# Designs tried in a protein design chat: VHH binders against q9uj72. Part 13

Target 1, 324 residues: q9uj72
Amino acid sequence: MFCGDYVQGTIFPAPNFNPIMDAQMLGGALQGFDCDKDMLINILTQRCNAQRMMIAEAYQSMYGRDLIGDMREQLSDHFKDVMAGLMYPPPLYDAHELWHAMKGVGTDENCLIEILASRTNGEIFQMREAYCLQYSNNLQEDIYSETSGHFRDTLMNLVQGTREEGYTDPAMAAQDAMVLWEACQQKTGEHKTMLQMILCNKSYQQLRLVFQEFQNISGQDMVDAINECYDGYFQELLVAIVLCVRDKPAYFAYRLYSAIHDFGFHNKTVIRILIARSEIDLLTIRKRYKERYGKSLFHDIRNFASGHYKKALLAICAGDAEDY

## First folded at step 4 (VHH)

Design s15 (framework vhh_8h63_2)
Fold by ESMFold2-Fast, scan of step 4:
Structure s15 (fold): chain B 324 residues (1-324), chain A 121 residues (1-121)
Amino acid sequence: as target 1 above (324 residues)
Amino acid sequence: ELQLVESGGGLVQAGGSLTVSCAASGFTFSYYAMGWSRQAPGKERELVAGISSGGSTYYADTVKGRFTISRDNAKNTLYLQMNSLKPEDTAMYYCAKGYWRSYLTPYFDYWGQGTQVTVSG
């Protein structure tokens, strides 16, 4: 994404931008015995990602220090994760999130699903390169070693970034719909492979036709059919792909609603989605959220988060007061 | 929308100089790190030079002291001045847009179509 092209985002390039002045203000905020967290929020959430990169360079030039490192040293808990997260370019942020989903005790399969099911071919290629640069590891190899079964096979397909693009074929859509319907009836390993190949490789435009044909022949919604026929992370991944094909902002609204309202509050998921989508479609995500759940995303964040963490999330979410 | 168009490539004699340029459009040029990568026949693409939005530069060891990267934010143009050219500098040269972080090398996520530089000896 490029600065100045944020019709559906919530963060926009700041007019009259001065990276040296911003770096100086951030330096003052971080060097004091009492960190000025409001200053960090007011600056970093009101600059686009490209402008934050310019601020980080100016900060390094002025102080001989790394802005992200200084923030990680001075800040704690989820507020630290928000502020540091804002300092990542999108492909490096995706790489960061995937690395932490797979390293340490256990695997965060929901993070793998969210990122790999939702990113475009270009975004997948860029995150693979960023991952290799940051961690000196192959993203594909780490996914393979951390996952298994049809879930692994599906993620391995998605991480190739080779989804078809372009024109549609209605006759092929009818044929693919029959394959999906048979896969739901038979549920063999071969059918799971055919299903995964269709959902991962066909264009979004083609898959929308496939889903319409599936409804016509089966009398059932594609998501409902998957939920009845499959289970585990494989089922969750397939559903995520279908939801992204139909309405990617609605998928993220669903993920946010679940993260906010599920017991334990999945803070890392809320942080990741707000940051990753702030310059893409977070405005549309907010609209889908309110339409589907009856309350605004802003209202729900306000109720579950507290302190400077809350202020930071609300600043990223943004919006008209009457939307809340 | 985003476009990177390289120009200035051609045939030069060993020991000569050449400047390649890259015209950028469709994004706010001054906000991004820019760079040059090259790919010779049968070899992997290598990052040759990078320049941050603020003017900090990176050079691969193979070109340090011979190549100079520069940018003109008013013209949305990136340059690579190549001096003391060698036959092994023969490659397709690609303009790149990316990001500058607290690493020795910048990260690039978009490349142009390339311009061929051939050094004869």
Scores: ipSAE 0.269, ipTM 0.691, lowest interface PAE 4.8, mean pLDDT 88

Design s16 (framework vhh_8h63_2)
Fold by ESMFold2-Fast, scan of step 4:
Structure s16 (fold): chain B 324 residues (1-324), chain A 121 residues (1-121)
Amino acid sequence: as target 1 above (324 residues)
Amino acid sequence: ELQLVESGGGLVQAGGSLTVSCAASGFTFSYYAMGWSRQAPGKERELVAGISSGGSTYYADTVKGRFTISRDNAKNTLYLQMNSLKPEDTAMYYCAKGYWRSDLTPYFDYWGQGTQVTVSG
């Protein structure tokens, strides 16, 4: 099954790329009085992440200075977060977001859910290494210390990066669906453990069969059943897994819509999703967003953000208000 | 699917030379930093050398002046030319893919299966 079919990002490798020229233009923008923020946006949002790394290397060679450091000195607020965020290799950016989700005032459980429920096995292994390299801490240990209960157990399973891939078994899917239905009826600790093991360990293809069998047995959609039977962050995490299995771009569209409309603009979530998904499926996310919510992502960002921050987000998002 | 396949390892005499190579597939090779690490029996894994997309190089102090890292973007191949080999260079050598950070330090997040290099005295 081609869940999500062909997916497309909004940022692509620039043709005729010259990292020395780009570094020189960025140096001029940052060293000038009145930092040229439009130049920063124009260059950094129109290069893929690999090319941005080459620009940073050329900048260091040319000026003897760190590009990210110079941007952090010259920029402020959410615009700084966008520009600095673009300069992270993807696994280091995931590690950065997870660290700040756990080491700030309180824990940002929605950030933990979003990243750990949506990343592939390969992405999980890469972010664990990046986290250790960047923070000299073990990601699994920090998750364990910052979380508790079945929510913790589920995140600890996901962070192992051991989800099955490819193989499907219709007979096992019927058995797993029965286990999920019993878990929704009984709600014991053992049933919660069995439920999280199924959702965290079975392949996406297998889980789609499980969800179909669950609908046949229970008469309920899997998300509806979870919402009725469970609560708290455990419920939110289980829902996130199911939504990612069904349509990962639609899950990110849902997260963006919630971040924009739930009691104000949740800047960190919008920034994180736009950057993290820009080279993967952000164009597909835009399509799901418009299909499900009636307005383009571009329209909603334009209405809630302002200044160069708005320009930066719209440049990453691409398109226009009449598009998807 | 991302794949790194090392080759060229073997037995070599002390003072000799060897070239190991790594064939990369499943990603745009020219856009990524590439490197080599090694692990000797009973020792920690050591970063040996790295090369950026732009051609900047990094070498561990233990191999600096003896080893040369290079890449052929047209062939999606990474090389490590090892000269003046010593018995203490005996190790499993792993090809790596990663990123070159703005502070000129490499970060590698994917490794191949390795190729054994044994130096006899």
Scores: ipSAE 0.006, ipTM 0.431, lowest interface PAE 9.1, mean pLDDT 88

Design s17 (framework vhh_8h63_2)
Fold by ESMFold2-Fast, scan of step 4:
Structure s17 (fold): chain B 324 residues (1-324), chain A 121 residues (1-121)
Amino acid sequence: as target 1 above (324 residues)
Amino acid sequence: ELQLVESGGGLVQAGGSLTVSCAASGFTFSYYAMGWSRQAPGKERELVAGISSGGSTYYADTVKGRFTISRDNAKNTLYLQMNSLKPEDTAMYYCAKGYWRSGLTPYFDYWGQGTQVTVSG
């Protein structure tokens, strides 16, 4: 989450940054007779997260008001969600998204899958602390209460943030591949438990060896085997883990493509991924998207979104319709 | 690579003063809130003081009026000036990097290795 540390992102620290001037321009945009949405986009999408925090502090000092609160009052719909979302430090944004996935009408299981399957041990630890701080609730307890079955058990494992790190063990990879193959044939509760223990706890490097050994013994791709043997959110979560292990930017490209081209543009998913990945690997996600789908992410967003909401998403995405 | 290195801890008599320092590297220091927490044996870690990028400060009630937090953005250094030290101030003191947002207690997500402060009676 460090400004300027991620070369694969699309948002970088602004040169000649002046948080007082930015706060004054945002104050004028929000407190004028008509809200200047273009000013909000031009400032907030062209500052890194740390700079946005400095702007919010300067805004509080100048106006005695909360910038996020004023934006929520003046803005509406998905544009509000984008602008407010940019004002969250990443651990707090993950906590915010998880809270709203579980609280309200129904549960957004795909949001739980996306965040918990893709975050590192450090990110998991930070989001748990942020969730407790922001909501006075335990993230682990809320996941347990909102989910069930093997899906719940797998999420509970991931939220511990205890995935192994280190060098590979080819002999163990062969053994784990045999366990996964047996799990796909037997499909008992114990086999589902063994499967999730391997996928949630082994290092990414180790799992890549396991997947290769699995193909050697079964003659089948790991994702194809999971899709054939399991169903529901448990199956979707296991697939998400495998895809993240293989190529995490490609997983996010897949999630974005699905969100844009599934039945209705799934706005929350597009907003969440663009904001969460803007300073990490969104440039790499754009490259995977074009490689896999033949159209740029910019092109697809331009065609499905409209108004200032579209302008905001395109500003975060950066580039143009011909970009990688 | 982000790094926080604390220094200046030591043994001091009750009623005395100490300044601990934290040298930061691997990130744009001036953009972030910085803070100090402490942990005594058998107790939970507590936030002692925080300072925003803009210079706003926070102090725990236990140290308010005795401790002063400050930062030197040109040197990427955080300071905690501790006056009127008491035996109960004995703890490992940790430098922290984090975030300061309106309506929220300062939130810290990275901590240094610490520097020991011992106050004798």
Scores: ipSAE 0.207, ipTM 0.670, lowest interface PAE 5.7, mean pLDDT 89

Design s18 (framework vhh_8h63_2)
Fold by ESMFold2-Fast, scan of step 4:
Structure s18 (fold): chain B 324 residues (1-324), chain A 121 residues (1-121)
Amino acid sequence: as target 1 above (324 residues)
Amino acid sequence: ELQLVESGGGLVQAGGSLTVSCAASGFTFSYYAMGWSRQAPGKERELVAGISSGGSTYYADTVKGRFTISRDNAKNTLYLQMNSLKPEDTAMYYCAKGYWRSPLTPYFDYWGQGTQVTVSG
């Protein structure tokens, strides 16, 4: 059956890779009469991110131009966002998404929740450095200024990247479960602080034991208890942490389904998840999506997206509507 | 697992030369930008030199004309040839793996354990 540690992406390194030839083909596609969008899709979605970086370097050497800049000039709308997004190294892409979530009319709290609740200690450390390098601002300071209350305190804890790893303690799990139970009953500021300290700092393996003990004590699922006891973005963040601990690919399947169905097609979220997860667990996400919702991710993207944008998303997703 | 193992550090007289090496494993070496950073006691880590997958190079102003970065993709090895060494070059030297987005802003996300270079005056 299923091993919780085994996950699979949809994009892999291309064999017999030639970055000079790929750069030349992309140059022709972007600088010729009418932009050849099919050429962009066929090359960029069939190379891993490291290979795309090599193509960008070859493009600059050959043409004296920036590949991302040329794509932004020639492309528009969500198709532009997909093609440009593929050209970001993962820590810089996370930094880019967080920066744009915090700039503009308001804050995109759902983007902050998705990234900070789902990333590993190593990924958190790398994105903080990328953010500082790219924007000359500290990620922690921008989160603090754009958020408030227990939501802010929880994000500030997660952005430290100091979650415990690997050790389990069943006796401590029972104690932590009682603390979580009390927090759901009392709901004071002190209890909210204890709740976030447990969910943000204990290892995933430890938290799975805590959630099992919580169900034994309360007779209720941890997600259901949080949904009954808390509200707002604080509640959404706590739920995201629990879902990631249990099954991170299933969390992303849930996020994709919500982005496609609950409030219309939320393009930014679909693009972000497909790109960010393409080399990690996107194939596993596809499997969870079909198991839970009865229709493939491919089917839903095909029905809600159109044109070259649709072709690009489907190419990243890979497979077809009959898979899994 | 991803590993970077530095070697070749040591004690050298001012005006001398030294080559440090980095053996890489656990990833496709030829696909990534590689670099060297250094950290002297009580100072922040600074990027010394970088080399892209395609062979483009970057050097900090403090080492331009004295240091040469190179890579051997067949051996999964990175080199830093250091000439005309100064006491100010005394530091722990760290091998780095990363991305070559721009010559002005190369980004490194993984570092080795380092090798000590000491230049006596």
Scores: ipSAE 0.189, ipTM 0.658, lowest interface PAE 6.0, mean pLDDT 89

Design s19 (framework vhh_8h63_2)
Fold by ESMFold2-Fast, scan of step 4:
Structure s19 (fold): chain B 324 residues (1-324), chain A 121 residues (1-121)
Amino acid sequence: as target 1 above (324 residues)
Amino acid sequence: ELQLVESGGGLVQAGGSLTVSCAASGFTFSYYAMGWSRQAPGKERELVAGISSGGSTYYADTVKGRFTISRDNAKNTLYLQMNSLKPEDTAMYYCAKGYWRSSLKPYFDYWGQGTQVTVSG
């Protein structure tokens, strides 16, 4: 989907912001006999991330305590994950999600795919730095040790953060489209490497030309061709890259729909996407979700979640059941 | 347009002092954590110092007690006062914008073009 539409988030900087007043309200909410979760939601979901960092600092100054620590002590389950997630700077939140995708029993490959296929060069660089500083481990080395095969090779390419930007070349697009078509026919290791290098390294503008040329040559959509030719997490990663190139908000809408319906209500994915995209394009994600699935994201969250967890997710999502 | 412009670098003798500054524009400076990172030839970039929106500071062990970070929110300017400079302080120094949670290390998501500091001895 190629369009001139402006992408927008659902959380904006609060006007007349007073971090001292907000810290005082949060202190009262956390130190009552029963935690005032509605106060936490009303403040933290209505401030941008930079403002939440200022509130945490004011809280520490006023009470001599860590706001995130106090929230973790008082809160539990998915509501705790939402409130704590809102308190992460964006690159640190990406690093946090990637660490937990790889730490413990098994690997959350869908989390690796979502983050590494969707982040810009700048975002990749920032999350590598955040990961190293936070966990004293190299993100590239952890990905290498936790993954294998062509899936690993593709993730290793993406984590370099060296996707080309700028120039478009229609003649090169025709050549690259031919290489992609041959890769779908031959399916050798060399062809998988060529496919990976094109999808991971060419600019988004160049890849859009490549996908148009591929359709002209093959008579088939790029996603459909990948789905016919490949399988497993390698296929899912390649599809994620193509979907992000075409319409990144639509990719996140697809991920949210899948998390809610297809693989058993994956709360962590819903939380991650809502928080990570709240200041970028979540409003556009809501529009794509409604257009594609016939129901609003608000409606599906309301039916999926309950209690203060539901209230928090709906506050981040914003809007109502009739939104487009 | 978000922009960070470093200045004040140069050649200084071991044991000397130097102040580098960073002029910020295109964002609400007072809302963000600011910092300094450095990179010497053949080495990885390291975080040297950070300052929160409220004035809390962080220093790498290599510079603690010698370097002082400060900010002027009215002028949208960040400073790094470097005292007792050593040859191993020779590096390109980068101004950074980012975020700071009080209980975590500061994390930066945007850097300027840098200013060269060379310490001879």
Scores: ipSAE 0.107, ipTM 0.607, lowest interface PAE 6.4, mean pLDDT 88

Design s2 (framework vhh_8h63_2)
Fold by ESMFold2-Fast, scan of step 4:
Structure s2 (fold): chain B 324 residues (1-324), chain A 121 residues (1-121)
Amino acid sequence: as target 1 above (324 residues)
Amino acid sequence: ELQLVESGGGLVQAGGSLTVSCAASGFKFSYYAMGWSRQAPGKERELVAGISSGGSTYYADTVKGRFTISRDNAKNTLYLQMNSLKPEDTAMYYCAKGYWRSSLTPYFDYWGQGTQVTVSG
């Protein structure tokens, strides 16, 4: 079976994987008198996403039932959200999170920012298709109806999935840096449009050159300049883009730190990041977290979460409070 | 809407070669991982080969060194070149569409109708 390279993630493909055996064990855990939550954690957090999809297929074949449905029926609260979240293919999970960010009570702008600022062109195209298939709604239209102003315009640009990729142009980087500097001085609607077009459309490699040139001409860091010149969700979105360009794992470490310490634990954000990044760069996110905040992500989760929910998050995070 | 159509299956002698192809439509082909799985009667479906949007490839140990997966993004077509065929390779071969992100294992969520490959000994 194919399982890829996961050196920067925390969840790895299980050797000697048997989806029929795992499905049977999960069936026993869910169908018994008491739900064996430790068995759910031990299996689902120790299989890669593709293996979890194979388990769900084996479960359907064996029991004639939907594994996700049975888990939702037997589990509750945040533990249910973690276990169910692990059962989504990544683009469907992104689509799920975006739908609930917009169609619940109010709008979760930070969820929109996190997903749309951090995903690649391929990931954007995949989540748009998943969103349309799952909800029979156009993702772009829902973003338009739920947001406004330059924040809307920036999200609408990002959701196109048309960021440039490939070759860099140092001369263009110098010109773009001048445009960004003027945008921070003038702050007009036209300058905000020029700024968002640069940040949303230039390649990450190109933008790193732009940010270096910006510091050379302005004497100021790009994030500091944005924080001084803009406000609201537009400012937060622009900062998120810059942080992702510079060091995407460090951006997620920052998001996790804020979620855990800002008002004593924002569960949805912690769950989403741990699951979404578990097979990509969560190991690197853990390193950035400890380097920047002096405590491990494991330590902070252990101190704020409780019960089987805590066990599940710690299993996804992996490691120990003392672990490097 | 979303469609995967396999072709090129048939009867071939042991030690021979065969190429199966898959025509894809209804989605942005170049952004998705594509793969081939097979299923023999009474057996579970086996992932044979996978190719990422960037061109990275995977092969099951049973076919490694004998099969080659490739894609033509301009034609929205996936290929599986099968060499040194064995009777054990006899199966229905299914084209698959899935997701590939960085180091993530591809997940295949759509399968074609299949094309039968029969290898006589």
Scores: ipSAE 0.005, ipTM 0.341, lowest interface PAE 11.6, mean pLDDT 87

Design s20 (framework vhh_8h63_2)
Fold by ESMFold2-Fast, scan of step 4:
Structure s20 (fold): chain B 324 residues (1-324), chain A 121 residues (1-121)
Amino acid sequence: as target 1 above (324 residues)
Amino acid sequence: ELQLVESGGGLVQAGGSLTVSCAASGFTFSYYAMGWSRQAPGKERELVAGISSGGSTYYADTVKGRFTISRDNAKNTLYLQMNSLKPEDTAMYYCAKGYWRSSLRPYFDYWGQGTQVTVSG
């Protein structure tokens, strides 16, 4: 009983890759008073992350300098964030985003929700290790200290990376659906704990059965029930989990649409999702975006971003205005 | 699917030498930093050695001058040559895949199952 969907990214390894030549071109682009930003975009967005790491090493060997440091010195604003972001290995990028979500000005709860609700067990284990090594802090301890209540308890469960994987159990799905229905009606601390344990710990295949059974007994969609019964970041986190279980690319399409339209182009979220998903499912995200919102992601980025920043985002997004 | 398979561990006398190997599959080996970590009974895991995609090396102070890390990109194989072995080198040795940037410390995010090295004294 496996019905997995095929997903596709937008960035792939360059077939005629020469890291020494790329490093030399980047060195030339970063020299003097006029930084060649188009050269930076054309090279870095057309190499996979592993190839960018090789370029950085070649740059160090050739110039005795740090490529990311030189880019941060020469670039500014959101364009700097895009180009620097491309230079992070995925688990280090997740760790970087989580650190700044908690140690920056205020707490960015939506960043915590997006990353912790969407990452696999393997990705969670990798980001915990990356966070500890990079910042000499325990990710679990920082989440605990920066958050509170049932929101904290749910994030603490997700950061363990212990979600079940495997065969479905229809009888258990019916039982779990009854628990979720009672939790939505009673809304006690114990019910919130039962709700988060089910949503955080059951496999995606199992949860899809649970959501179907929930609709059968309650007459209501799981997302609609959560929105009606709960509020705040706890509600937003539970919804994010449900959306990821149903269709993770569609969740990211929803996050991108919200970032672009609801809050006047929330740059950090757009940059984070495009970079983090570029080698996983960004092409599939583009398809969901077009299907659900009627316009392509390319179209919306083109209309809201400007300059070299726009060029960089569109290069990562790939495609054109006629595509999805 | 990524796999790292260690081999070459065993029992060796103090002052002796041993080479452990790691066969990598499921990724483009030449693109990644590779390393060796070890864990002795009752102790935390320690990074022993690392090698970048370009061949730059790192060694823990405890093994510097005695151990040599190397890679064969054509064979997708990582090696750790261990010389002048001490009883304190007794540990499970784990092959690791990761990342090495000029501005960052070596970071490893995947580990194999390990190979046991026991040094008698």
Scores: ipSAE 0.103, ipTM 0.613, lowest interface PAE 7.2, mean pLDDT 88

Design s21 (framework vhh_8h63_2)
Fold by ESMFold2-Fast, scan of step 4:
Structure s21 (fold): chain B 324 residues (1-324), chain A 121 residues (1-121)
Amino acid sequence: as target 1 above (324 residues)
Amino acid sequence: ELQLVESGGGLVQAGGSLTVSCAASGFTFSYYAMGWSRQAPGKERELVAGISSGGSTYYADTVKGRFTISRDNAKNTLYLQMNSLKPEDTAMYYCAKGYWRSSLSPYFDYWGQGTQVTVSG
């Protein structure tokens, strides 16, 4: 770890890229009497997102139709969600996932936690603008309406995208650690407010110092303390923030493992993480997954998914079971 | 490392012409939609022109027929040629990077710091 952590994705720009040829091949695949799903996988999983946007433009120019719309119309089930998901620019994909997490009677709180706890200030700003453009709704207003209590207050803080960046302050870290210690002992509304303000607003580098000081004064890991002292979605959100500060790829590995193993295959979460992280740190997520769980992400996806859906997820994940 | 740096703004008389340019770095320029937004004092930011990777263009009704957007992918540079300038065109002009799904609704998510255009008369 010289000069900080190095992270890698699994999807890179394709060399010798021709968006017109790719659009024509996708048009043939979708307009055929039997949809050529292997062609969709082979093209879309082997182009970066920017290249997929160029393909979508070429497709619209050639056919007068929207590629994502045609894929949603012609495809079904989770395979549809994967192929359509690949066609979203990152901020629009985050907006799409947040909208659907809040759409209808129920709320997918774990989706809200995952996205809002893990995104940078820039990503938060971009997703708010994308959400407004795509849905003509204010993201902050929708979060407020769909959530409540300290969970809501914490998400409202995160969605502002105003986390501090810059130099560390060891003296302030010691003070903040004492506030967190008191919050874990007292658990009042005011202490919950102080806790969320520290976790949401301090820089990642500063919070790493805070967590170290917390362990020094409490004798306990920050995640363990939160798990013992709080409950519900508020607890899960606080834990997600701490895990992202500590090792964001390891947080996503944890989310993937939980989605694959806890009471069934949670398809939407697996799809979302693989797509959203494919060009950022998915290769690093794969390494953390194997290190932590003893099995490769490839192995677990292969065992829980089937058909073209499985092929698509494995193509995004890249590699094979022997290489992990 | 992603940067958009605007230049070419200045003072021009009504009816005159001006070209503003934007130097892009830190991304594969040719893959992205590019655009120009403007903001006049006391007004909201308005998208005035957009150009896709494939060369499709969009113009706001306020500038259509007077402004021409173009790109030079070899130089990673975006241009806005402004003709028949009016006092109402006075604004800070911002270069933008984004995504193009449709010529009618391009999405821009990153802006430069702007270049001032002032039209007198």
Scores: ipSAE 0.306, ipTM 0.715, lowest interface PAE 4.5, mean pLDDT 88

